# Ledger of designs, part 7: VHH binders against MLP-like protein 328 (MLP328)

Target 1, 151 residues: MLP-like protein 328 (MLP328), of Arabidopsis thaliana (Mouse-ear cress) (q9zvf3)
Amino acid sequence: MATSGTYVTEVPLKGSAEKHYKRWRSENHLFPDAIGHHIQGVTIHDGEWDSHGAIKIWNYTCDGKPEVFKERREIDDENMAVTFRGLEGHVMEQLKVYDVIFQFIQKSPDDIICKITMIWEKQNDDMPEPSNYMKFVKSLAADMDDHVLKA
Short names: E, the ipSAE of ESMFold2; O, the ipSAE of OpenDDE; V2, 0.75 times the mean of E and O plus 0.25 times the DockQ between their complexes.

## First folded at step 2 (VHH)

Design G3 (from D01, 17 letters changed; framework vhh_8k46_1; at its last look DockQ between E and O 0.01; V2 from the best seeds 0.00; counts 0 for: pae E 18.0 > 2, placed apart)
Fold by OpenDDE, look of step 2:
Structure G3 (fold): chain B 151 residues (1-151), chain A 123 residues (1-123)
Amino acid sequence: as target 1 above (151 residues)
Amino acid sequence: AVQLQASGGGFVQPGGSLRLSCAASGRTFSSYAMGWFRQAPGKEREFVSAISWSGGSTYYADSVKGRFTISRDNSKNTVYLQMNSLRAEDTATYYCAAEPYYGSYLRSEYDYWGQGTQVTVSS
């Protein structure tokens, strides 16, 4: 069984890559209202909301369980990619490394993909692979689509 | 459940080429990441290449980069592996696999696996 790995997936979305990117880059405060069944809260711990290097704390529900996640944000405007570097939280109890990258790519005038990359390393060999978290973040991207399209 | 049928294996000389095909059953092929793995005698199964659902992203093991090309035709429910400049060390049983959710090239467990097709590179 792998002690580390990289998950990569693509989620088909509609509309504009720019709009989706903006949502994840600069409009995190909208997440509880947009996808409240996944995200219940987000707060800024350090930095500015849309700043590179900002630290945010998320309250979310994964697999029916309320969890907390603290992350440091990296912003790549050139590639329309945002990185969540895991710092603390429930997922970090089992993972030493937990980095999630959302990249939005325009494929056609009305179709985009969200490329999700999850880089992970277990705290130890007894911890499970974070496949459930990959499923979770895919769901976030997918469910955000309707909200972004209506905005 | 998705069934995978691989074909295209055979005997080739070093420097030769082969094209593997893997046909998937079902109607959800376009949602799957597809991968190729290989296993040589006495060795563990290893990752060779993978392609995302849309074909927009491709991945290769370092040992096959520049020589192998993975592609897919979602209208035909088929993934391909074009193997050029084949070497003796490419000799193995090649397996097609489907990964509908996570697309990890470091995982040895995909959700669906096909039957192996033998590739033998020998002078």
Scores: ipSAE 0.009, ipTM 0.249, lowest interface PAE 9.6, mean pLDDT 91
Fold by ESMFold2, look of step 2:
Structure G3 (fold): chain B 151 residues (1-151), chain A 123 residues (1-123)
Amino acid sequence: as target 1 above (151 residues)
Amino acid sequence: AVQLQASGGGFVQPGGSLRLSCAASGRTFSSYAMGWFRQAPGKEREFVSAISWSGGSTYYADSVKGRFTISRDNSKNTVYLQMNSLRAEDTATYYCAAEPYYGSYLRSEYDYWGQGTQVTVSS
């Protein structure tokens, strides 16, 4: 039984790594319209939509349960990676560390992957591992794919 | 409007190198992806390479991958195509093109086109 760990997965996507990256980096205001069954709202708490170090608040539904998550983002344009560093929210009741990294990698002209890395530590040994949250963020990336292709 | 001027073509022997340039004027260059296409006599215009608005993504046709390198210098409003290990089948008029942001393999997605520059590869 692990009290901390790192989950890694890859989500196959289509099109341009840069288009997908821009959506996650700078265009979170489009998420409710694109994948509204997962994401009901995103609000800027501090900074701008495209600012490194910005703080955003997410309203989402995970396993049929509405939740709130507050994160500070880190932007790595060189590697086309954005980190959502957990500050507050329902997930932080279970975890004292919850950081999710989305990296977009061009594999061929029309094929990319989104490499998702989740770094976590439980609040205490009685808390569950966050495998359900990993499944959730994987679903966000997969379902956003169709919307990015259309845009 | 965006106006594009391709240059740097010429005559070269097989195995040689050329560098093409595409200078842009008009609208903000740094908001456009840039593409290179080529057309040989009697053939349709085909995709060669593209680079996103930021330079973060590059794309190549399979026939040129590993031999051609696309780059951009937004301070000079210019994109470049470095063409190495040239072959006779690379002989064509090369056109640069622009479309907002991301770039595409599809010529129909490009809004603006340059006049072209001739590349001739022959013994």
Scores: ipSAE 0.000, ipTM 0.104, lowest interface PAE 18.0, mean pLDDT 85
ESMFold2 (binder alone), look of step 2: mean pLDDT 79; pTM 0.801

Design G4 (from D01 with K99E Y101W; framework vhh_7aqx_2; at its last look DockQ between E and O 0.07; V2 from the best seeds 0.00; counts 0 for: pae E 16.9 > 2, unsure alone 57.2 < 65, placed apart)
Fold by ESMFold2, look of step 2:
Structure G4 (fold): chain B 151 residues (1-151), chain A 123 residues (1-123)
Amino acid sequence: as target 1 above (151 residues)
Amino acid sequence: QVQLQESGGGLVQAGGSLRLSCTTSGRTFSSYAFSWFRQAPGEEREFVGAISWSGGSTDYADSVKGRFTISRDNAKNTFYLQMNSLKTEDTAVYYCAAEPWYGSYLRSEYDYWGQGTQVTVSS
């Protein structure tokens, strides 16, 4: 029997929610230079860097293991949220649903949070819960912080 | 589609140096990671090294670490393999390859391959 769930966490960041959101919404081509120990590449499979509905392929290292992930993104400008809908990849060997929402919320003039919501369902009950992937995406958001604060 | 062309191969004495170039063309070049592979007669194709499309990450096979350096010049659509302290066991046909992501160099599924350039290291 399949098992599913939702993880939610918050990552404190500095600066402007709009600038952080822009990085995740529109500027994924900057990720390898900024956080290359996590993200080694991002490729447009379909659409543009800033398109709702674009399909992108991510090459990343999670717990020392190189992986690939193909996602279709959904953009919610009103809430400054980007959703990565899992299509294919190493993670999809263990999960049949893997959707990650990054939402950027301004708390004060110089303080924001990135609210990360991960919606998941295992391929089968023998698969582990995806806590390693939640740890990974938290680290990604935290490490990107220093690379968004520039004017 | 990306087209790849290696150059710079040749005959070199052991202990010498050689620099290989891989020139690319195509609409999507800037989004690709690049790798060098080599194949000696009668052997499987062997990973040599890779570089991310941005140049921020590199990786090398243990057999060439400290001797070989991969780099890229995005303005010239070219990436390089600098080979120093060459040994006779480095003799092979060297291929450049391109894929959308760096970590996939551990898999045999690359989108694009060059035709290869011969490197012969004489004793």
Scores: ipSAE 0.000, ipTM 0.114, lowest interface PAE 16.9, mean pLDDT 82
Fold by OpenDDE, look of step 2:
Structure G4 (fold): chain B 151 residues (1-151), chain A 123 residues (1-123)
Amino acid sequence: as target 1 above (151 residues)
Amino acid sequence: QVQLQESGGGLVQAGGSLRLSCTTSGRTFSSYAFSWFRQAPGEEREFVGAISWSGGSTDYADSVKGRFTISRDNAKNTFYLQMNSLKTEDTAVYYCAAEPWYGSYLRSEYDYWGQGTQVTVSS
């Protein structure tokens, strides 16, 4: 079993990379309404909603369990990428490093991909790999598609 | 279901210290964030402080910052309110509360509440 690793996946989406990026960059407050079955809440712990370095707390359901995630946000407008640096939360009980990067890339006028990169390191060798969390974040990206398109 | 029980309240002189405990039932202690509230006679219930389920984050009301500290012991299913440099205005019934989401204290959305313990600070 690996003690650390990097998961990379691509989720096909429709529409505009800019719109999707905007949703993840600046419109996190819409998440509970858009994908409430995944995200039940998000609050600012420090900083401003769309500020680089802001700290947010997420309330979400993963594998049927309510969880909390505290992250520090990094914004890369040039590459349309947002980074969630894990600071605290249920996932951080098993992982020392948990960074999730969402990058939105326009492939055609009506098609984009969300490239998701998950960098992780276990707290110890007894902890499981976070494959379930990768599945979770993929589902977030996928399910947000319809809501972004309708906006 | 989670049941909460406060203890440690009592009479203390101004400038003194007191530690409150909140013991929880059940096996889900580590899944909850916890908060302390207080209510003085004729006043509204006031947020005192909160601690995340991991204990890695705490938040306090301005009125108690620097004097009060919250901690938790998952092995004992108990979290604490250490109150130092107590003032007469700290006199109140202190309540512990449990919530699944850290930060929800701003919305006063708590799943479970204790019965309260009286803290009286004399001059």
Scores: ipSAE 0.015, ipTM 0.295, lowest interface PAE 7.1, mean pLDDT 90
ESMFold2 (binder alone), look of step 2: mean pLDDT 76; pTM 0.775

## First folded at step 4 (VHH)

Design K1 (framework vhh_8k46_1; at its last look DockQ between E and O 0.59; V2 from the best seeds 0.00; counts 0 for: pae E 9.8 > 2, unsure alone 63.9 < 65)
Fold by ESMFold2, look of step 4:
Structure K1 (fold): chain B 151 residues (1-151), chain A 123 residues (1-123)
Amino acid sequence: as target 1 above (151 residues)
Amino acid sequence: AVQLQASGGGFVQPGGSLRLSCAASGRTFSDYAMGWFRQAPGKEREFVSAISWSGDSTYYADSVKGRFTISRDNSKNTVYLQMNSLRAEDTATYYCAAEDFYLPYSLDEYDYWGQGTQVTVSS
């Protein structure tokens, strides 16, 4: 039978939680310019860049391999959290559940934490645990840090 | 590299309590997420509890929720596991582990492991 689980990590970032949250919530069109070695494209499939329930398609490189991912996003402004709920893509060949939550938490005037929660379920027991995808999304958050305005 | 040493194990009656400690040396302890794992003889090592590097987030296996409490003291480079209401099924070698910015429930994602400390719960 299929195996499921939850991965959680925290990425220390600098600056404003609101500005980091805005990048992930509303400004995904800036990702290819900022971290183009990871993300080559983001397009709107349905809705707008800043809409709760919008559907986005991501073109990215994970472990040297080009992949595509389609997600519906859920926006939680009270907690500065955005969820990318997996719909289709290379990752969904391995997983029947793949939801990634990015939450931005201000710890001090200049220090924040991005808490990343990945909820997953394998398509079947032969599939690997998705640790490579967790490492990938962790690296996205870490590498985006220098590309978010700190003022 | 960080070096980890778990201690505080022992023999205890069912319903009793123990407090485990995991002391760290090497790289800055506050940069690591920390976890506790356990392994009974003849069984696979399993997740028990984890705490984020800031200490703000804690996680527990379902089998220990409400009975065990993880904490950390970054000034002493130490993580603790308070184990209350112990049961025979808690008998195992307990290991602490550390991971740089990744806090998985999976053993494969923890890079640094301590030597274990034995906990035995028996009448």
Scores: ipSAE 0.010, ipTM 0.322, lowest interface PAE 9.8, mean pLDDT 84
Fold by OpenDDE, look of step 4:
Structure K1 (fold): chain B 151 residues (1-151), chain A 123 residues (1-123)
Amino acid sequence: as target 1 above (151 residues)
Amino acid sequence: AVQLQASGGGFVQPGGSLRLSCAASGRTFSDYAMGWFRQAPGKEREFVSAISWSGDSTYYADSVKGRFTISRDNSKNTVYLQMNSLRAEDTATYYCAAEDFYLPYSLDEYDYWGQGTQVTVSS
């Protein structure tokens, strides 16, 4: 079993890459209402909302279990990419490195892909690979689609 | 569920070329990343190449970089592996695999596997 790795997936979405990027970049406060079955809360721990380097705390449900995640945000407006750098939380008990990158790419006037990259390193060899978390973040991107389209 | 059928294997001399194909069943081919793996007798199965659902991202093992090219045609539910400048060490059974995300160096995470096709490079 690998001790570290990189997961990459592409999620097909509809509408505008800019709208999806905006949601993930600047509208995190809408997540509990949009996809409440996944996300139950988000708060600013340090910095300002929508700022590069801001630290946020997320309350979410993964595999039926409530969890907490603290991350430092990186913003790349040029590439419409947002990075969640894992700092603390349930997933970080298993992983030493946990970075998730969402990039939104317009493919046609009505079609988008969300490229998700997950960089991970285990705390130790006894920890499982975080494939379940990759599936989780994919589901977040997919389920947000309808909400963004209706906005 | 996705069923995979690989073809295109055969005998070739060193320096020769082969093109493998893997056809997927169902209507959800474009939802999956596709990968090629190979296994030689007495060796572990190893990663060869992978491609994202859209084809925008590709990955290669260091041993095949510059010689192999992965591609896909979503309209035909098919992934291809163009193998050029083949070497004796490329001799193996090649397998096609499907996953909804890439795990280039983690074989256990691929959800679907096809039957192998034999590639033999010999003078």
Scores: ipSAE 0.016, ipTM 0.324, lowest interface PAE 7.6, mean pLDDT 91
ESMFold2 (binder alone), look of step 4: mean pLDDT 77; pTM 0.772

Design K2 (framework vhh_8k46_1; at its last look DockQ between E and O 0.95; V2 from the best seeds 0.00; counts 0 for: pae E 9.1 > 2)
Fold by OpenDDE, look of step 4:
Structure K2 (fold): chain B 151 residues (1-151), chain A 123 residues (1-123)
Amino acid sequence: as target 1 above (151 residues)
Amino acid sequence: AVQLQASGGGFVQPGGSLRLSCAASGRTFSDYAMGWFRQAPGKEREFVSAISWSGDSTYYADSVKGRFTISRDNSKNTVYLQMNSLRAEDTATYYCAADDFYLSYTPSEYDYWGQGTQVTVSS
């Protein structure tokens, strides 16, 4: 079993890369209403909303279990990429490093891909690989599609 | 389920080139990330290269960067590994792998594997 690694997936989405990027960059407050079965809440812990370096706390449900996640946000407007740097929470009990990058790329006038990169390192060798969390974040991107299109 | 068939292995001298191919069965090839791994006798299977379903993302082990190139043709259900400037340490059995979810450097994360093709680099 690996002690660290990188997962990469590409999720096909519809519409505009800019609209999807905006949702993840600046409209996190819409997540509970848009995908409430995944996300139940988000609050700002430090910094300003939509600012680089801001710290947010998420309440979510993964594999049927309520969890909390604290992250520091990085914003790359040039590449339409947002990074969630894991700081604390349930996932960080098993992982020392947990960074998730969402990048939105326009492929055609009506089609985009969301490239998701997950960089991880276990707290110790007894912890499981975070494949379930990769599935979780992939589902977030996929399920947000309809809500972005309707906006 | 996906079946994978690798080919293109052989004997080459140091500095030589080989091109591996891996053909996948089925009609959903474009849904799968593809990877190449290799295993030398007495060593663990190690990551060589991977490519996303669209081909937009490629990854390489540090030991093969600049020498190997992964590509795919979804119309032919085939992934390729162009190996240039081959070295003795590249000698191994090479395996093609597929996963319908994501790319990984970890062999255990891939659901489907092909039979190995032997690459031998020797003077």
Scores: ipSAE 0.026, ipTM 0.442, lowest interface PAE 3.6, mean pLDDT 92
Fold by ESMFold2, look of step 4:
Structure K2 (fold): chain B 151 residues (1-151), chain A 123 residues (1-123)
Amino acid sequence: as target 1 above (151 residues)
Amino acid sequence: AVQLQASGGGFVQPGGSLRLSCAASGRTFSDYAMGWFRQAPGKEREFVSAISWSGDSTYYADSVKGRFTISRDNSKNTVYLQMNSLRAEDTATYYCAADDFYLSYTPSEYDYWGQGTQVTVSS
């Protein structure tokens, strides 16, 4: 089995790429109310909600299991992309590298694509590939669609 | 389930070109990310190229960047691999693969595989 890799998917969404990007870039405090079956809480550990380099802690349920994830984010406004770089958490017990990039691309006036890229490396050869986490983040993007203001 | 058939392999001289096709039948083709992998005798299967379900995103192994182009035509349920500037090291059986959820560089993440088509690059 591979010890490192890159997963990529596209999630079709409706509305404005800018508004979807803003939700992921700056408005993570709205996630528990919007998709609370996935995300139960988001806390600022360092920085602000909208700061490049901010560190946030996520409480979430993946495959029926409550987990915690701590990330530092990079903001790329030119490409409407935000990167969550894994620092600590349940996922980091399996992976030494776990970086997830969400990029929002306007395809037509009402149709967008969320391109999700996950860069990963196992802690050791005995760990499973992180396909469950890729499926989880894909479901977050898909389920958030109904909760972003459409224009 | 989707069924895949790769074709278009053959013998070419170094520097030549070849186009592979992967025809899909069964479930809705536009729901799948598609990939090309290759395997030389005695070697493990390796990633060549991949394309998202919409066709908007394409990915290439470093060894083929600038020489190979992946594309898809969802109206024909077909993915293509245009191979230019072929080299001896490109000799392999080429396989197309499909996955419901995401592109991967790792063969084990693809749920559906076609039969391979042989590409031989030799003078």
Scores: ipSAE 0.011, ipTM 0.386, lowest interface PAE 9.1, mean pLDDT 86
ESMFold2 (binder alone), look of step 4: mean pLDDT 79; pTM 0.787

Design K3 (framework vhh_8k46_1; at its last look DockQ between E and O 0.54; V2 from the best seeds 0.00; counts 0 for: pae E 12.6 > 2)
Fold by OpenDDE, look of step 4:
Structure K3 (fold): chain B 151 residues (1-151), chain A 123 residues (1-123)
Amino acid sequence: as target 1 above (151 residues)
Amino acid sequence: AVQLQASGGGFVQPGGSLRLSCAASGFTFSYYAMGWFRQAPGKEREFVSAISWSGDETYYADSVKGRFTISRDNSKNTVYLQMNSLRAEDTATYYCAAEDYYTTYSRDEYDYWGQGTQVTVSS
């Protein structure tokens, strides 16, 4: 079993990479209403909303379990990429490193991909690989598509 | 029914080349990342290479980097593995695998597996 790794997935989406990027960069407060099945809440813990370095706390449901995640946000406007640096929460009980990067890439006038990169390291060798969390974040990106398009 | 049919295996001398193909059916091929794994006798199945659904991203085991090239043709529902500069240690049964929008080095995460094709590198 691997003790660390990098997961990568590409999620096909529709419309504008810019609009999707904006949703993840600056419109996190819309997530509970847009994809409430996954996300139940988000609050600012430190810093200002939509600022680089801000710390946010998420309430979400993964594999039927309500969980909490605290992350520090990194913003890369040049590449339309947002990074969630894991700080605390349920996932961080099993992972020492948990960084998730969402990058939005325009492929055609009406098609984009969301490239999701998950960098992870276990707290110890007995912890499971976080493949379920990769599938979770993939589902977030996919399910947000319709809501971004209608906005 | 889902099918992954691998072909192209055979006998080659060290330094030789082979091209494996895996024809997929029974699922939406263009939605799946594709991977190649191999298993030698007495050893665990190990990751060889993977390619994202779009083909934009490719991944390789360190042992095959620079020698193997993975590619795909979504119009043909086929993934390929070009193997150059083959070595004796590349001898194994090679397996094609598929996973929904997901590339990983972990064999346990792949949704579908094909039948293996034997590759034997020997002088």
Scores: ipSAE 0.017, ipTM 0.402, lowest interface PAE 5.9, mean pLDDT 91
Fold by ESMFold2, look of step 4:
Structure K3 (fold): chain B 151 residues (1-151), chain A 123 residues (1-123)
Amino acid sequence: as target 1 above (151 residues)
Amino acid sequence: AVQLQASGGGFVQPGGSLRLSCAASGFTFSYYAMGWFRQAPGKEREFVSAISWSGDETYYADSVKGRFTISRDNSKNTVYLQMNSLRAEDTATYYCAAEDYYTTYSRDEYDYWGQGTQVTVSS
């Protein structure tokens, strides 16, 4: 097993890259109603809700286990990408680097790709690779698709 | 049974080119991301390139970017690696791999592996 690495996946979605990006960039308060079996809450810890550099706390369930995650976000409107940089939480007990990038790319008038990049480094060689977290974030993007289309 | 059969390796001079292919059977190829990895004797197997299940996205290790091109033909259940401007440092056994969940740099996350094809770059 590697001690650090990068996972990349693509999630095919429908509709507008801008609308999907807006959901992930600015509308995290809608996640519990849309995908509440995954995400139970999102709260602002520092900064403004939709600002670059804001810190938010996520309450979520991964593999049946409730967890808490604090992230500082980076917003790249030009590329329609949001980065969640891990600061604290259950995942940070296993990883000293955990950054997740969601980028929304229009492929055709009604077809988009959410490109998910996860950059990670283990706390030590005995920790597992974070493949369960990659599966989790992929499922978030896939399950949110219908909720964005409903708007 | 799942099989990945890599071919197209050989002996080539620095600056030369080779095209590797990997024919897949025993699974639905169009649902799988495909990767190429390589291993020199006494070294870890390392990531070279990957392509998404649709073929729309490609990824490369920094050491090969601009010289290697990955592609796939889902009608032939085959992934390719075009290797140009080969260097002595590219000498290795090249392995193709398949994963139905995500494209990854990590060799430990791929489910299926071919037996590999040897590439030797020597003057």
Scores: ipSAE 0.000, ipTM 0.212, lowest interface PAE 12.6, mean pLDDT 86
ESMFold2 (binder alone), look of step 4: mean pLDDT 80; pTM 0.795

Design K4 (framework vhh_7z1x_3; at its last look DockQ between E and O 0.11; V2 from the best seeds 0.00; counts 0 for: pae O 9.7 > 2, grease 25.7 > 24.2, placed apart)
Fold by ESMFold2, look of step 4:
Structure K4 (fold): chain B 151 residues (1-151), chain A 121 residues (1-121)
Amino acid sequence: as target 1 above (151 residues)
Amino acid sequence: QVQLVETGGGLVQPGGSLRLSCTASGFTFSDYAMNWVRQAPGKGLEWLSGISWSGDSTSYADSVKGRFTISRDNAKNTLYLQMNSLQPDDTAVYFCARDDFYLSGYEFDYWGQGTQVTVSS
């Protein structure tokens, strides 16, 4: 029997929710330049950089280990939210469901929150909970903050 | 609003045991990781232990590993710390803390008021 769950966290960020959302929604090609110690490359597999339903491949380093992740994205402009639905990659060796939602919420003129929701299901009961991947995506949002403000 | 209330502190002899409880309200307890932290007189904060949302994963500081056990009862919205083999150096105020994510290294967003544990010499 499979074990599943949902992780939720909020990352405080500075500036404009619209600019942060645009970075995650449409400008993933800028990630290697901005946070290259985490993200070494992003490639379009299908669709366009800004398309709902696009499929992208990420090359990243998590806990010192290079990994690959292929996702299909869903775009929700009304809520400034983008969902990365896991298709293939190292994370899918542990998980058969791995969906990560980034939502950007303006709290005051210069303060925003990135709400991160991760929906997951283990491949089998012997796999660990995916807390390392939640820590990783939280770090991406936190470290990108400085580079949206500079761009 | 979020509320965390610690109970179960008190005076105990060296080698004794105590169980601390932390009752949570104002949020969905089972969606969050929980932690225990202590502050000895005149010292800084020391993280002791953390537990995942489900309770299936736990972590301990080396100073308490093997003596302390963290657990949770999500049906009762309660976090526990079983403390065995207590020594005078364990004298401190003990806090429970909510983590938006345990093992994050991030500052905890809500803390209880603390409960005093005193191990007599």
Scores: ipSAE 0.012, ipTM 0.148, lowest interface PAE 9.2, mean pLDDT 85
Fold by OpenDDE, look of step 4:
Structure K4 (fold): chain B 151 residues (1-151), chain A 121 residues (1-121)
Amino acid sequence: as target 1 above (151 residues)
Amino acid sequence: QVQLVETGGGLVQPGGSLRLSCTASGFTFSDYAMNWVRQAPGKGLEWLSGISWSGDSTSYADSVKGRFTISRDNAKNTLYLQMNSLQPDDTAVYFCARDDFYLSGYEFDYWGQGTQVTVSS
């Protein structure tokens, strides 16, 4: 069994990479209203909203279970990439390392991809691989598409 | 309906190589990321490798990194796994699995029947 790894996937989306990047970079406060089935709350713990290095706490539902996630944000405007570095929360009980990167890339005038990279390391060999969390974040990206398009 | 059919398994000696294929049908193959997973006797499922819909991005478990290579031919609706430097602990049933695009209750939404790989001297 793998003890660590990197998941990479590409989620096709519509519209502009800039609008999607803006949503994930600077408009996290809209997430509960946009995709409330997945995200129920987000608060700033340290720093300023949409600032590099800011710490946020998320309340979300994964596989039908309410969970909490504390992350430190990294912003890369040059590459339109947002990094969520896991600090604490339910997923961090299973994983020692949990970093998720969302990168938005324009492919055509009306089509983009969201490249999602998940870097992970188990707390120990008895923990499961975090493929369910990869599916979860993919779902977040996919479901946000309609809301970004309507904005 | 969605179908995935693995082929290419067999018996090889340690240090040998195999190339697995997975033929997809019943869906737009090029719209989905694909994965290889294996299950060894008495062990749970182990994720090995994934590839994005376009093939531009690949990922690997540490257990197979440097030895296995995932690729795809979207024109042929086929996923591949090149396995080099095979070891006895690579003995398992190998599955191709379609990645789930949207939220579901499953890790992967569709699987093949699997192909047996046996590494033994």
Scores: ipSAE 0.007, ipTM 0.249, lowest interface PAE 9.7, mean pLDDT 91
ESMFold2 (binder alone), look of step 4: mean pLDDT 86; pTM 0.875

